# Ledger of designs, part 211: VHH binders against q9p7j3

Target 1, 174 residues: q9p7j3
Amino acid sequence: MILPLFPETQVHVFVYENVSNCAAIHEQLISQNPIYDYAFLDAATILYKKQVYSAIIRALEDRRDEQMKTKTIHSEVILSLSPKTEISSAFRQFSMTKKSKNIVVVKIDSKLTEEEEFERLDKLVEGNRVEFSDEELQKLIDFKVLKKNYKLDPSTLENPLASILSSIALRGYS
Below, E stands for the ipSAE of ESMFold2; O stands for the ipSAE of OpenDDE; V2 stands for 0.75 times the mean of E and O plus 0.25 times the DockQ between their complexes.

## First folded at step 15 (VHH)

Design dc92 (framework vhh_6qgx_2)
Fold by ESMFold2-Fast, scan of step 15:
Structure dc92 (fold): chain B 174 residues (1-174), chain A 122 residues (1-122)
Amino acid sequence: as target 1 above (174 residues)
Amino acid sequence: QVQLVESGGGLVQAGGSLRLSCAASGFTFSDYTMAWFRRAPGKEREFVAAITWEGDDTFYTDSVKGRFTISRDHAKNTVSLQMNSLRPEDTAVYYCAAASYDFGTFTEYDYWGQGTRVTVSA
């Protein structure tokens, strides 16, 4: 995927449902296995493609402007999903955990083609790959988690897109 | 100021035991995942063991499973590595490391100690 303001940056997003090996993936992340250099999100926290895209764009803007708060672009994507600037809170709110069942995986600055990344990830993730689409994401979302993460009230929960995008854009970075 | 200070290294015979300790200060210890890494002469740094901030889950590299045990004491702000049945290939400088988050991405350890040397003789 090509972003108009970042045409040199390769971005790939994958969605997996019914993942059985999140604990094993977590172990590989802790041990710093470079093969697992991705952002792994809990799909229970993601409702829209635009939500992920807005976080990616914000992370790339922060990298361009030398304003990243985290050490990697993938960590910055996770931070950028949060309405707050605290790193540990963002990771607790949006990251895959060993108890996750459905995940969204983001790769930025890939040296591989999208097809090659699919082949690699399908070997690392024990689950069913589905299309990165609003329709598929809406099957995996947990609205209680979404409400808590973005502090949504009943009036916004029925159509939360604008509120979510505003929270990502206005997080306190400029 | 954040500090991680390792101790307990030394010379030991094959089959022996050592207990490494890491004293942490300058941060909220209970919010951090703690890990041990090692670097053997002529080799790259490798992961040895970790204990998570959430639930005290433990992870080990295959070569030390069943021989090493990682633990933490929140009251003393220490993480320890009990090393049993030591082998010559365990000879390395052992480093204590701390990470404020350990899931979602490749874990980047924010803080590192200066290391403690372990030599295992045949």
Scores: ipSAE 0.647, ipTM 0.837, lowest interface PAE 0.9, mean pLDDT 88

Design dc93 (framework vhh_6qgx_2)
Fold by ESMFold2-Fast, scan of step 15:
Structure dc93 (fold): chain B 174 residues (1-174), chain A 122 residues (1-122)
Amino acid sequence: as target 1 above (174 residues)
Amino acid sequence: QVQLVESGGGLVQAGGSLRLSCAASGFTFSDYTMAWFRRAPGKEREFVAAITWEGDDTFYTDSVKGRFTISRDHAKNTVSLQMNSLRPEDTAVYYCAAASYDFGTSTEYDYWGQGTRVTVSA
């Protein structure tokens, strides 16, 4: 996908359910294996496609403006999902862990086509790939986790999209 | 004030052993994943071994599996690398590193030691 505000930036987002090898992926991240240059999110934290795209746009804006808090664009995406700018907290809130079962994988600045990235990721992730859609994400979300991460009250839970998007856009000011 | 101070490097003959130690101060040691990296002359830095903050899981690069053992002592705030059956290709400067998070993306190690040199003679 091409983002209107960043038309030269290649963005791919993948969703996998019933992943059995998150511990093995974690090992590759610790060793800095360059093949695993992605952002790996826990799908329990993602409700909408726009939530992911808003975090990507914020990360790209921070890179453009030389305001990144992390060393890589993929780490900046994870930070940008959080309403606060505390890095370790954002990673604990949104990242895949060795215990995760469903994940969302983001690739920015890919030198490969979307089909080539699918081929690579399907070899790295032992799970079932599903469509990146609001319908599929809503099957994987944990609303208790979402409420805690974005500090949602009961009135906003009926339609949390605007609250989530504003939290991402106003990160550090809320 | 965060510090990682390595010790234990030196010159050893092929087949010999060395124990590297890294003393950590200035942070909550138990909340950090600790790792050893190395850099040989003219080469890029490579991962050697790590021990995770959650569960003390250990990981090794393939070339050192079965020869090197990483461990940590929470009481002494120390991470150690026991290196056995050393080979000339293990010659490098060895660096201790610490990361406050080790999931989600390729791990960004926040703190690094100055390094300790290991030379393995033929």
Scores: ipSAE 0.787, ipTM 0.883, lowest interface PAE 0.5, mean pLDDT 89

Design dc94 (framework vhh_6qgx_2; at its last look DockQ between E and O 0.88; V2 from the best seeds 0.74)
Fold by ESMFold2-Fast, scan of step 15:
Structure dc94 (fold): chain B 174 residues (1-174), chain A 122 residues (1-122)
Amino acid sequence: as target 1 above (174 residues)
Amino acid sequence: QVQLVESGGGLVQAGGSLRLSCAASGFTFSDYTMAWFRRAPGKEREFVAAITWEGDDTFYTDSVKGRFTISRDHAKNTVSLQMNSLRPEDTAVYYCAAASYDFGTPVEYDYWGQGTRVTVSA
């Protein structure tokens, strides 16, 4: 993907369904294994491609403006998905857990091509790779989780996109 | 103020045992994933062991599995590392670390102790 405001930034997003080794991935994250330098999201929290793109753009803007609240760009992406600025809450709301079954993986500033990242991730993630598309994401979303994370009421459930994007873009400007 | 203080380091002969302790003040240990890292002379810092905030799950680097045991005492607000069958290559400064989250990205440990020196003689 090419981002108009960040054309030199390499961004790759991957979706895996039926992942069986989330606990093993979690162990690697705790030990700070540098091979796992990605943002691992629970697909139950992601409804649209634009949701992920908006969080990436916000994280890149905060890095550019020296306003990151976390220590890495991948951590900043996870924080940027949240409508709140509390780091631990955002991670608990959006991150892959050892119980996750479907995940979205984000890589920023890759020194590898998309093909090379796929080859690498195939060794790390035991699941089925699917297209990063609204169609595939809508098969994996949990609407109860989405409603809770973005505080959606019944009137916004039929078209939550604008509310989600506004929450991501405007967090911390209250 | 958050503070981590390590103790229990020292000189021991190969095959011996040491117990390291980390005492925390300024926060509740049960809300944090706690870990031990070490840095040997002339080497980079490496992960040794961790105990998770949820469920007290334990993880170890391969070189210490079966020899080291990490544990947590909620009443004393301490985390400990029992080190058995020590080897000269275990010689390092050992650091206690705490993280408020342990999913999503490689964990960034926000709080660190000053370290305790362990020397294992052949």
Scores: ipSAE 0.771, ipTM 0.871, lowest interface PAE 0.5, mean pLDDT 87
Fold by ESMFold2, look of step 16:
Structure dc94 (fold): chain B 174 residues (1-174), chain A 122 residues (1-122)
Amino acid sequence: as target 1 above (174 residues)
Amino acid sequence: QVQLVESGGGLVQAGGSLRLSCAASGFTFSDYTMAWFRRAPGKEREFVAAITWEGDDTFYTDSVKGRFTISRDHAKNTVSLQMNSLRPEDTAVYYCAAASYDFGTPVEYDYWGQGTRVTVSA
């Protein structure tokens, strides 16, 4: 995918369900294996495609404006999902963990087509790819986690999209 | 000021043992994943072992599994690497590193020690 404001930046987003090897991926992340240079998110925290796109756009804007707080664009995406500026809490709330069952994987600055990137990623993730769509994401979300991460009360949980997107857009300005 | 200070390096014969220690200060030790990396002569720095902030889970590169043990002492704010059955290929400068998260992306270790040299003679 090409974003209109970032026409030279190729982005791919993949969703996997029933992932069995999160612990093995964790080991590769800890050892800084560059083959794993993606953002690995816990799908239990993602309800909408727009949630992911908004975080990607925020991260790319911060890179363009030299305002990134993290060292890579992928780590900046994870930070950008959070309503707060604290890096470690954003990772602890949104990233894949060894206990994750379903994940969303983001690749930014890809030099590969979606199919080519999928072929690489599919060798790393033991799970079933599903469509990146609101329909599939709603099957994987944990609303208790969503409420906690974005501090949604019952009224905002009924219509959470605007609250979530506002949190992403306004981080650090309120 | 954040400091990571390694100690315990030295010269040892193959088959011998050493215990490395890393004293940490300037941050909340229990909130960090701690790791050891090493750089052998003529090679890039490589991962050796880590112990996680949550749960004290341990990870090891394949070449050291069963020989090296990482541990941490919360009261002393230290992380240690017990190295047994040392081999000449373990010769390297060993670095202590710390990260405030350990999932999501390849881990960005924010703090590094200056290193301690381990030389293993044949």
Scores: ipSAE 0.754, ipTM 0.870, lowest interface PAE 0.7, mean pLDDT 90
Fold by OpenDDE, look of step 16:
Structure dc94 (fold): chain B 174 residues (1-174), chain A 122 residues (1-122)
Amino acid sequence: as target 1 above (174 residues)
Amino acid sequence: QVQLVESGGGLVQAGGSLRLSCAASGFTFSDYTMAWFRRAPGKEREFVAAITWEGDDTFYTDSVKGRFTISRDHAKNTVSLQMNSLRPEDTAVYYCAAASYDFGTPVEYDYWGQGTRVTVSA
């Protein structure tokens, strides 16, 4: 898809459940395999599509303004999900881990169609693709993790989206 | 000021062993994944081994599996590479590297050492 504010940047987001090879993916990431040039998120930490898009937009804005805190746009997406400024903290909060079973995969600057990108990614991820929707994400979320990551309380849990988006948008300003 | 200082390189005969060490300073060592890379003559730099910040996972390139062992000492802020059954093809300059993350995207290593030369004779 094309974001209105970034017409020259094509973005794709995929959701996988029951992923069996997170450890193998980890090995490829740590060895800097360029074929794995994606952002791999733990789906247990993602509640809304807008949460993902907000992080993507924030990362793209940072890149545009030459304000990126990380080295790559994909790592910036992960950082942008977090209300914290520390890179390690953000990754511990939101990135795929060896214990992850469900993941959200983000591709920035894609030169392929969504279907072509899926075919490529499907060779790397051993799991079941599900729809990228709030409905599907809500089935995969861990609310305990969500509450911890964004410091949600009973008052903010009534509308967690507002709090999440504020945290993403105002990272480094609170 | 961040520093990664490698040591332990040298000349060794095929089948021999070496232990490389990397001393880290200037950053929070426990928050970084540590890795070893190498660059052989006429070749590109390649990944050799890594150990996560938590120290619970290790990774190796296929050619060194079963021969090399990476470890870290948080008390001393050091990462080591035990290299056994060395082969001439292991000849390279070995570099220590540190990354602030190890999941989520291809890892970009923030800090690099100057390297230590390992030469394995036939």
Scores: ipSAE 0.621, ipTM 0.856, lowest interface PAE 0.7, mean pLDDT 93
ESMFold2 (binder alone), look of step 16: mean pLDDT 84; pTM 0.851

Design dc95 (framework vhh_6qgx_2)
Fold by ESMFold2-Fast, scan of step 15:
Structure dc95 (fold): chain B 174 residues (1-174), chain A 122 residues (1-122)
Amino acid sequence: as target 1 above (174 residues)
Amino acid sequence: QVQLVESGGGLVQAGGSLRLSCAASGFTFSDYTMAWFRRAPGKEREFVAAITWEGDDTFYTDSVKGRFTISRDHAKNTVSLQMNSLRPEDTAVYYCAAASYDFGTPIEYDYWGQGTRVTVSA
């Protein structure tokens, strides 16, 4: 994927359902295994492709402007999904945990093609790869989690896209 | 002010034991994942063991599994590393580290101690 504001940046997003080895992945993250240099999100928190892309764009803007609050671009993507600037809260809200069953994986600045990243990730993730599409994400979302993370009231929950995107884009300025 | 202070290092003969301790202050200890890393002379820093903030789950690098045990005492704000059956290749400076989150990306440790030296003689 090419982003109009960041045409030189390679971005890949992958979705896996029925993942059985999240605890093993978590162990690799704790030991700082460089092979796992991705952002691993819980799919229960992601409803739209635009939600993920908005967080990526915000993270890239903060990197460009030398305003990142975290140490890596992948960590900045996770923070950027949150409407708040609290790093620990954002990670607890959006990250894969050892109990996750469906995940969204983001790779930024890959030197590999999308197919090569799929081959690499398929060795690390024990689950079923599905299309990164609104249709597939809708099957994996937890609306109670979404409502809590973005502070949605019942009226906005019926069509939350604009509220979610606004929360991501305006974090730190509102 | 955040501080991690290691102690318990020293000289020991191969096959011996040492217990390292790390005293933490200046942050809410129970909210942090704690880890031990080591750096051998002329080598890069290597992960040794970690204990998570939620559930006290423990993780070890393969070379120390079965020989080292990490534990934490929430009341004393300490994390400990019990090292048994020590080998000359365990000779290193051992560092305590703390991280406020341990999911989502390869962990970034926020705070580091100054290290304590462990020398294992043949």
Scores: ipSAE 0.717, ipTM 0.855, lowest interface PAE 0.6, mean pLDDT 88

Design dc96 (framework vhh_6qgx_2)
Fold by ESMFold2-Fast, scan of step 15:
Structure dc96 (fold): chain B 174 residues (1-174), chain A 122 residues (1-122)
Amino acid sequence: as target 1 above (174 residues)
Amino acid sequence: QVQLVESGGGLVQAGGSLRLSCAASGFTFSDYTMAWFRRAPGKEREFVAAITWEGDDTFYTDSVKGRFTISRDHAKNTVSLQMNSLRPEDTAVYYCAAASYDFGTPTDYDYWGQGTRVTVSA
């Protein structure tokens, strides 16, 4: 997919449920295996497609403006999901862990087609690929995690989209 | 503000053993994933071994599995690499690295030591 504000940038987002090999993926990330150059998110933290796209757009804006706080665009996507500017806390809040069961995978600047990325990721991820849609994401979300990450009160939690998007756009200003 | 200092490198004959140590100053190791990387002359840096901040899980590159052991001493705030059955191809500068997060993307090791040289003679 192509973003209107960044038409030169290829963006692919994949969703996998019932993943059994998160620990093996984690090992590949620790060894800096270049085949695993993606952003791996825990689906328990993602409620809407717009949440992911807002973080991607913020990361691409920060890259364009030479304001990235992390070393890679994929790391910047993970940071951009957080309402705070603290890198380690953002990664602890939103990243896949060895205990994750459902994940969202983001690829930016792909040199491959979407079909070729699907073929690669299906070999790396032992799980069931599902559509990147609000319907599928809402089956995988953990509302306790969402509430904690975005500091939502009960009234905000009933209609959280605007609050989440504002937190991403206004990161650092609360 | 983390500084890493390696020690224990030197010259050893093939089949011998060396123990490398990495000491941290500034903050405690308990919050960091620690790793050893190496770079042979004329080659790029490669991963050797790691021990995770959560659970002390250990990982090794295939060429050193069964010969090298990474360990952490929480009381001394050190990480060690015990290298047994050394081979000439293990000749390299060995670097200690630390990361405050090790998930989500290929790990960004923010803190690196200056390295310690290991030479294995045939």
Scores: ipSAE 0.789, ipTM 0.881, lowest interface PAE 0.5, mean pLDDT 88

Design dc97 (framework vhh_6qgx_2)
Fold by ESMFold2-Fast, scan of step 15:
Structure dc97 (fold): chain B 174 residues (1-174), chain A 122 residues (1-122)
Amino acid sequence: as target 1 above (174 residues)
Amino acid sequence: QVQLVESGGGLVQAGGSLRLSCAASGFTFSDYTMAWFRRAPGKEREFVAAITWEGDDTFYTDSVKGRFTISRDHAKNTVSLQMNSLRPEDTAVYYCAAASYDFGTPTMYDYWGQGTRVTVSA
């Protein structure tokens, strides 16, 4: 996919359900295996496509403006999902863990097509690939996790999109 | 100020053993994943072993599995690498590293020691 404000930047987002090898992926992340240069998110934290795109746009804006708080664009995406600026908290709130079962994977600055990235990722992730759509994400979300991460009250939980997007856009000011 | 200080390097013959230690100060040791990396002459830095902040899970690169053991002592704020059955190809400068988060992306090791030299003769 192409973002209107960043037409030179290639962005791919993948969703996998019933992943059985998150512990093995974590081991590869710890050893800094360059093949695993992605942002790996726990799907329990993602409700909408717009939530992911808003975090990507915020990360790209911060890179453009030389205001990144982390060392890579992928880590900046994870930070940008959080309404707060504390890096370790953002990672603990949104990242895949060894116990995750469903994940969202983000790749920025890929020179590969979406199909080529699928071929590569399908070799790394032992799970079922599903469409990156609001319908599929809503099957994987954990509303208790979402409520905690964005500090949503019960009235906001019935229509949380605007609140989530505002939290991402206003990170560091609230 | 965060500080990692390595010790225990030296010269040893093939088949011998060395124990490397890394003393950590200036941060909450239990909240960090600790790792050892090495850099051989003329080569890039490579991962050797890690021990995670949650559960003390251990990971090793294939070439050292069964020969090296990583451990941590929370009371002493130290991480150690016991190196047995050393080979000439283990010759490198060994670096201690610490990361406050070790998931989500390839782990960003925020803090590094100055390194300790290990030379294994044939």
Scores: ipSAE 0.771, ipTM 0.873, lowest interface PAE 0.5, mean pLDDT 88

Design dc98 (framework vhh_6qgx_2)
Fold by ESMFold2-Fast, scan of step 15:
Structure dc98 (fold): chain B 174 residues (1-174), chain A 122 residues (1-122)
Amino acid sequence: as target 1 above (174 residues)
Amino acid sequence: QVQLVESGGGLVQAGGSLRLSCAASGFTFSDYTMAWFRRAPGKEREFVAAITWEGDDTFYTDSVKGRFTISRDHAKNTVSLQMNSLRPEDTAVYYCAAASYDFGTPTEFDYWGQGTRVTVSA
């Protein structure tokens, strides 16, 4: 997908459920295997498509403005999901772990088409591909995780979209 | 601040052994994934081995599996690489690295040592 605010930037977002090889993916991330140059998120932390897109837009804005706090655009996406600016905390809150079962994978600046990225990711991820849609994400979310990550009270949790988007857009600002 | 100081490099004959050590300073050592990388003359830096902050899981590049063992001592803030059955191809400068997070993206190592040289003669 092409974003209106960043039309030169290729963006692809993929959702996999019932992933059995997160530990193997983790090994490849630690060894810095370049074919794993993606942002791997735990789907338990993602409720809306707009949540992911807002983090991507914030990361791209920070890159444009030379204000990235991490070394790569994919790391900046993970940081941008967090309402805080502390990098390791953001990664612990939103990243796929070896215990994850459902994941959201983001690719920015792809040299490949969406179909070619699917072919590549289907070889790396042992899971079932599902549509990147609010309906599918709502089946995978953990509301206790979401509440903790965004500090939502019971009233906000009934309609959390605006609060989540504000947290992402205003990360690090009072 | 976290500082990494490597030691234990040197000259060894093929088939020999060396033990590399990396001393990290600071009180958050247990929160860091530790790794060894190496760079042979004229080549890019290559991953060798890692030990994770959560669970002390160990990972190795295929060429060293069964020959090298990574371990950590939390009391001494030290990570070690025991290198057995050394080959001339293992000749390189070995670097210790530390990362505060190791999930989500290819790991960005925050801190790097200056390296210790290992030379394996035929």
Scores: ipSAE 0.770, ipTM 0.871, lowest interface PAE 0.5, mean pLDDT 88

Design dc99 (framework vhh_6qgx_2)
Fold by ESMFold2-Fast, scan of step 15:
Structure dc99 (fold): chain B 174 residues (1-174), chain A 122 residues (1-122)
Amino acid sequence: as target 1 above (174 residues)
Amino acid sequence: QVQLVESGGGLVQAGGSLRLSCAASGFTFSDYTMAWFRRAPGKEREFVAAITWEGDDTFYTDSVKGRFTISRDHAKNTVSLQMNSLRPEDTAVYYCAAASYDFGTPTESDYWGQGTRVTVSA
């Protein structure tokens, strides 16, 4: 996928449901295994494709402007999903945990094609890949988690897209 | 100023024990996953053990499971590695590391200590 403001940046996003090895993936992330250089998100926190793309765009803008708060572009994506600029809080809110069942995986600056990244991830993730689409994401979201992460009231929960995107875009300014 | 200061390294005979300690200052210790890595002469750095910021979950590389124990003391801002049944292949410089974001990415640690040398004689 190509982003209009970052046409040279390769972006791949994958969604896996019914993942049985999140604890093993977590162990690899803790041990800093470079094969796992992706952003691993809990799908319970993601409602829309635009939510993920907005975080990616914000992370790329922060990298371009030398304003990154984290050490890697993938960790900056996770931070950028949060309406606040606290790194540990963002990881607590959005990252995959050992108890996760469904995950969203982001790869930026890959030298591999989307198909090649899929083949690599299929070896690392023990689950079923599904389409990265609003329809599939809506099957995996946890609305209580979403409400808490973005401080949504009952009226905005019925159509939260604009509120979520504003929270991501205005991170640190409101 | 952020500092990780290791101590407890030394020379020990095979089968012996050592306890490494890492004193942390300049950051909120309880918000960080703490880990030990090692580098043997002529080799790349490898993971040894970690204790997570949430829940104090512990992780070990296979070669040290059952022999090494990682622990932390939040009141003293220290992480320790108890090394039992030491083998010559455990000879390395041991590094303390701290990371604020261990979930979601295999990010290089935020902070590293200078290292402490462990030599295990045959």
Scores: ipSAE 0.375, ipTM 0.693, lowest interface PAE 2.3, mean pLDDT 86

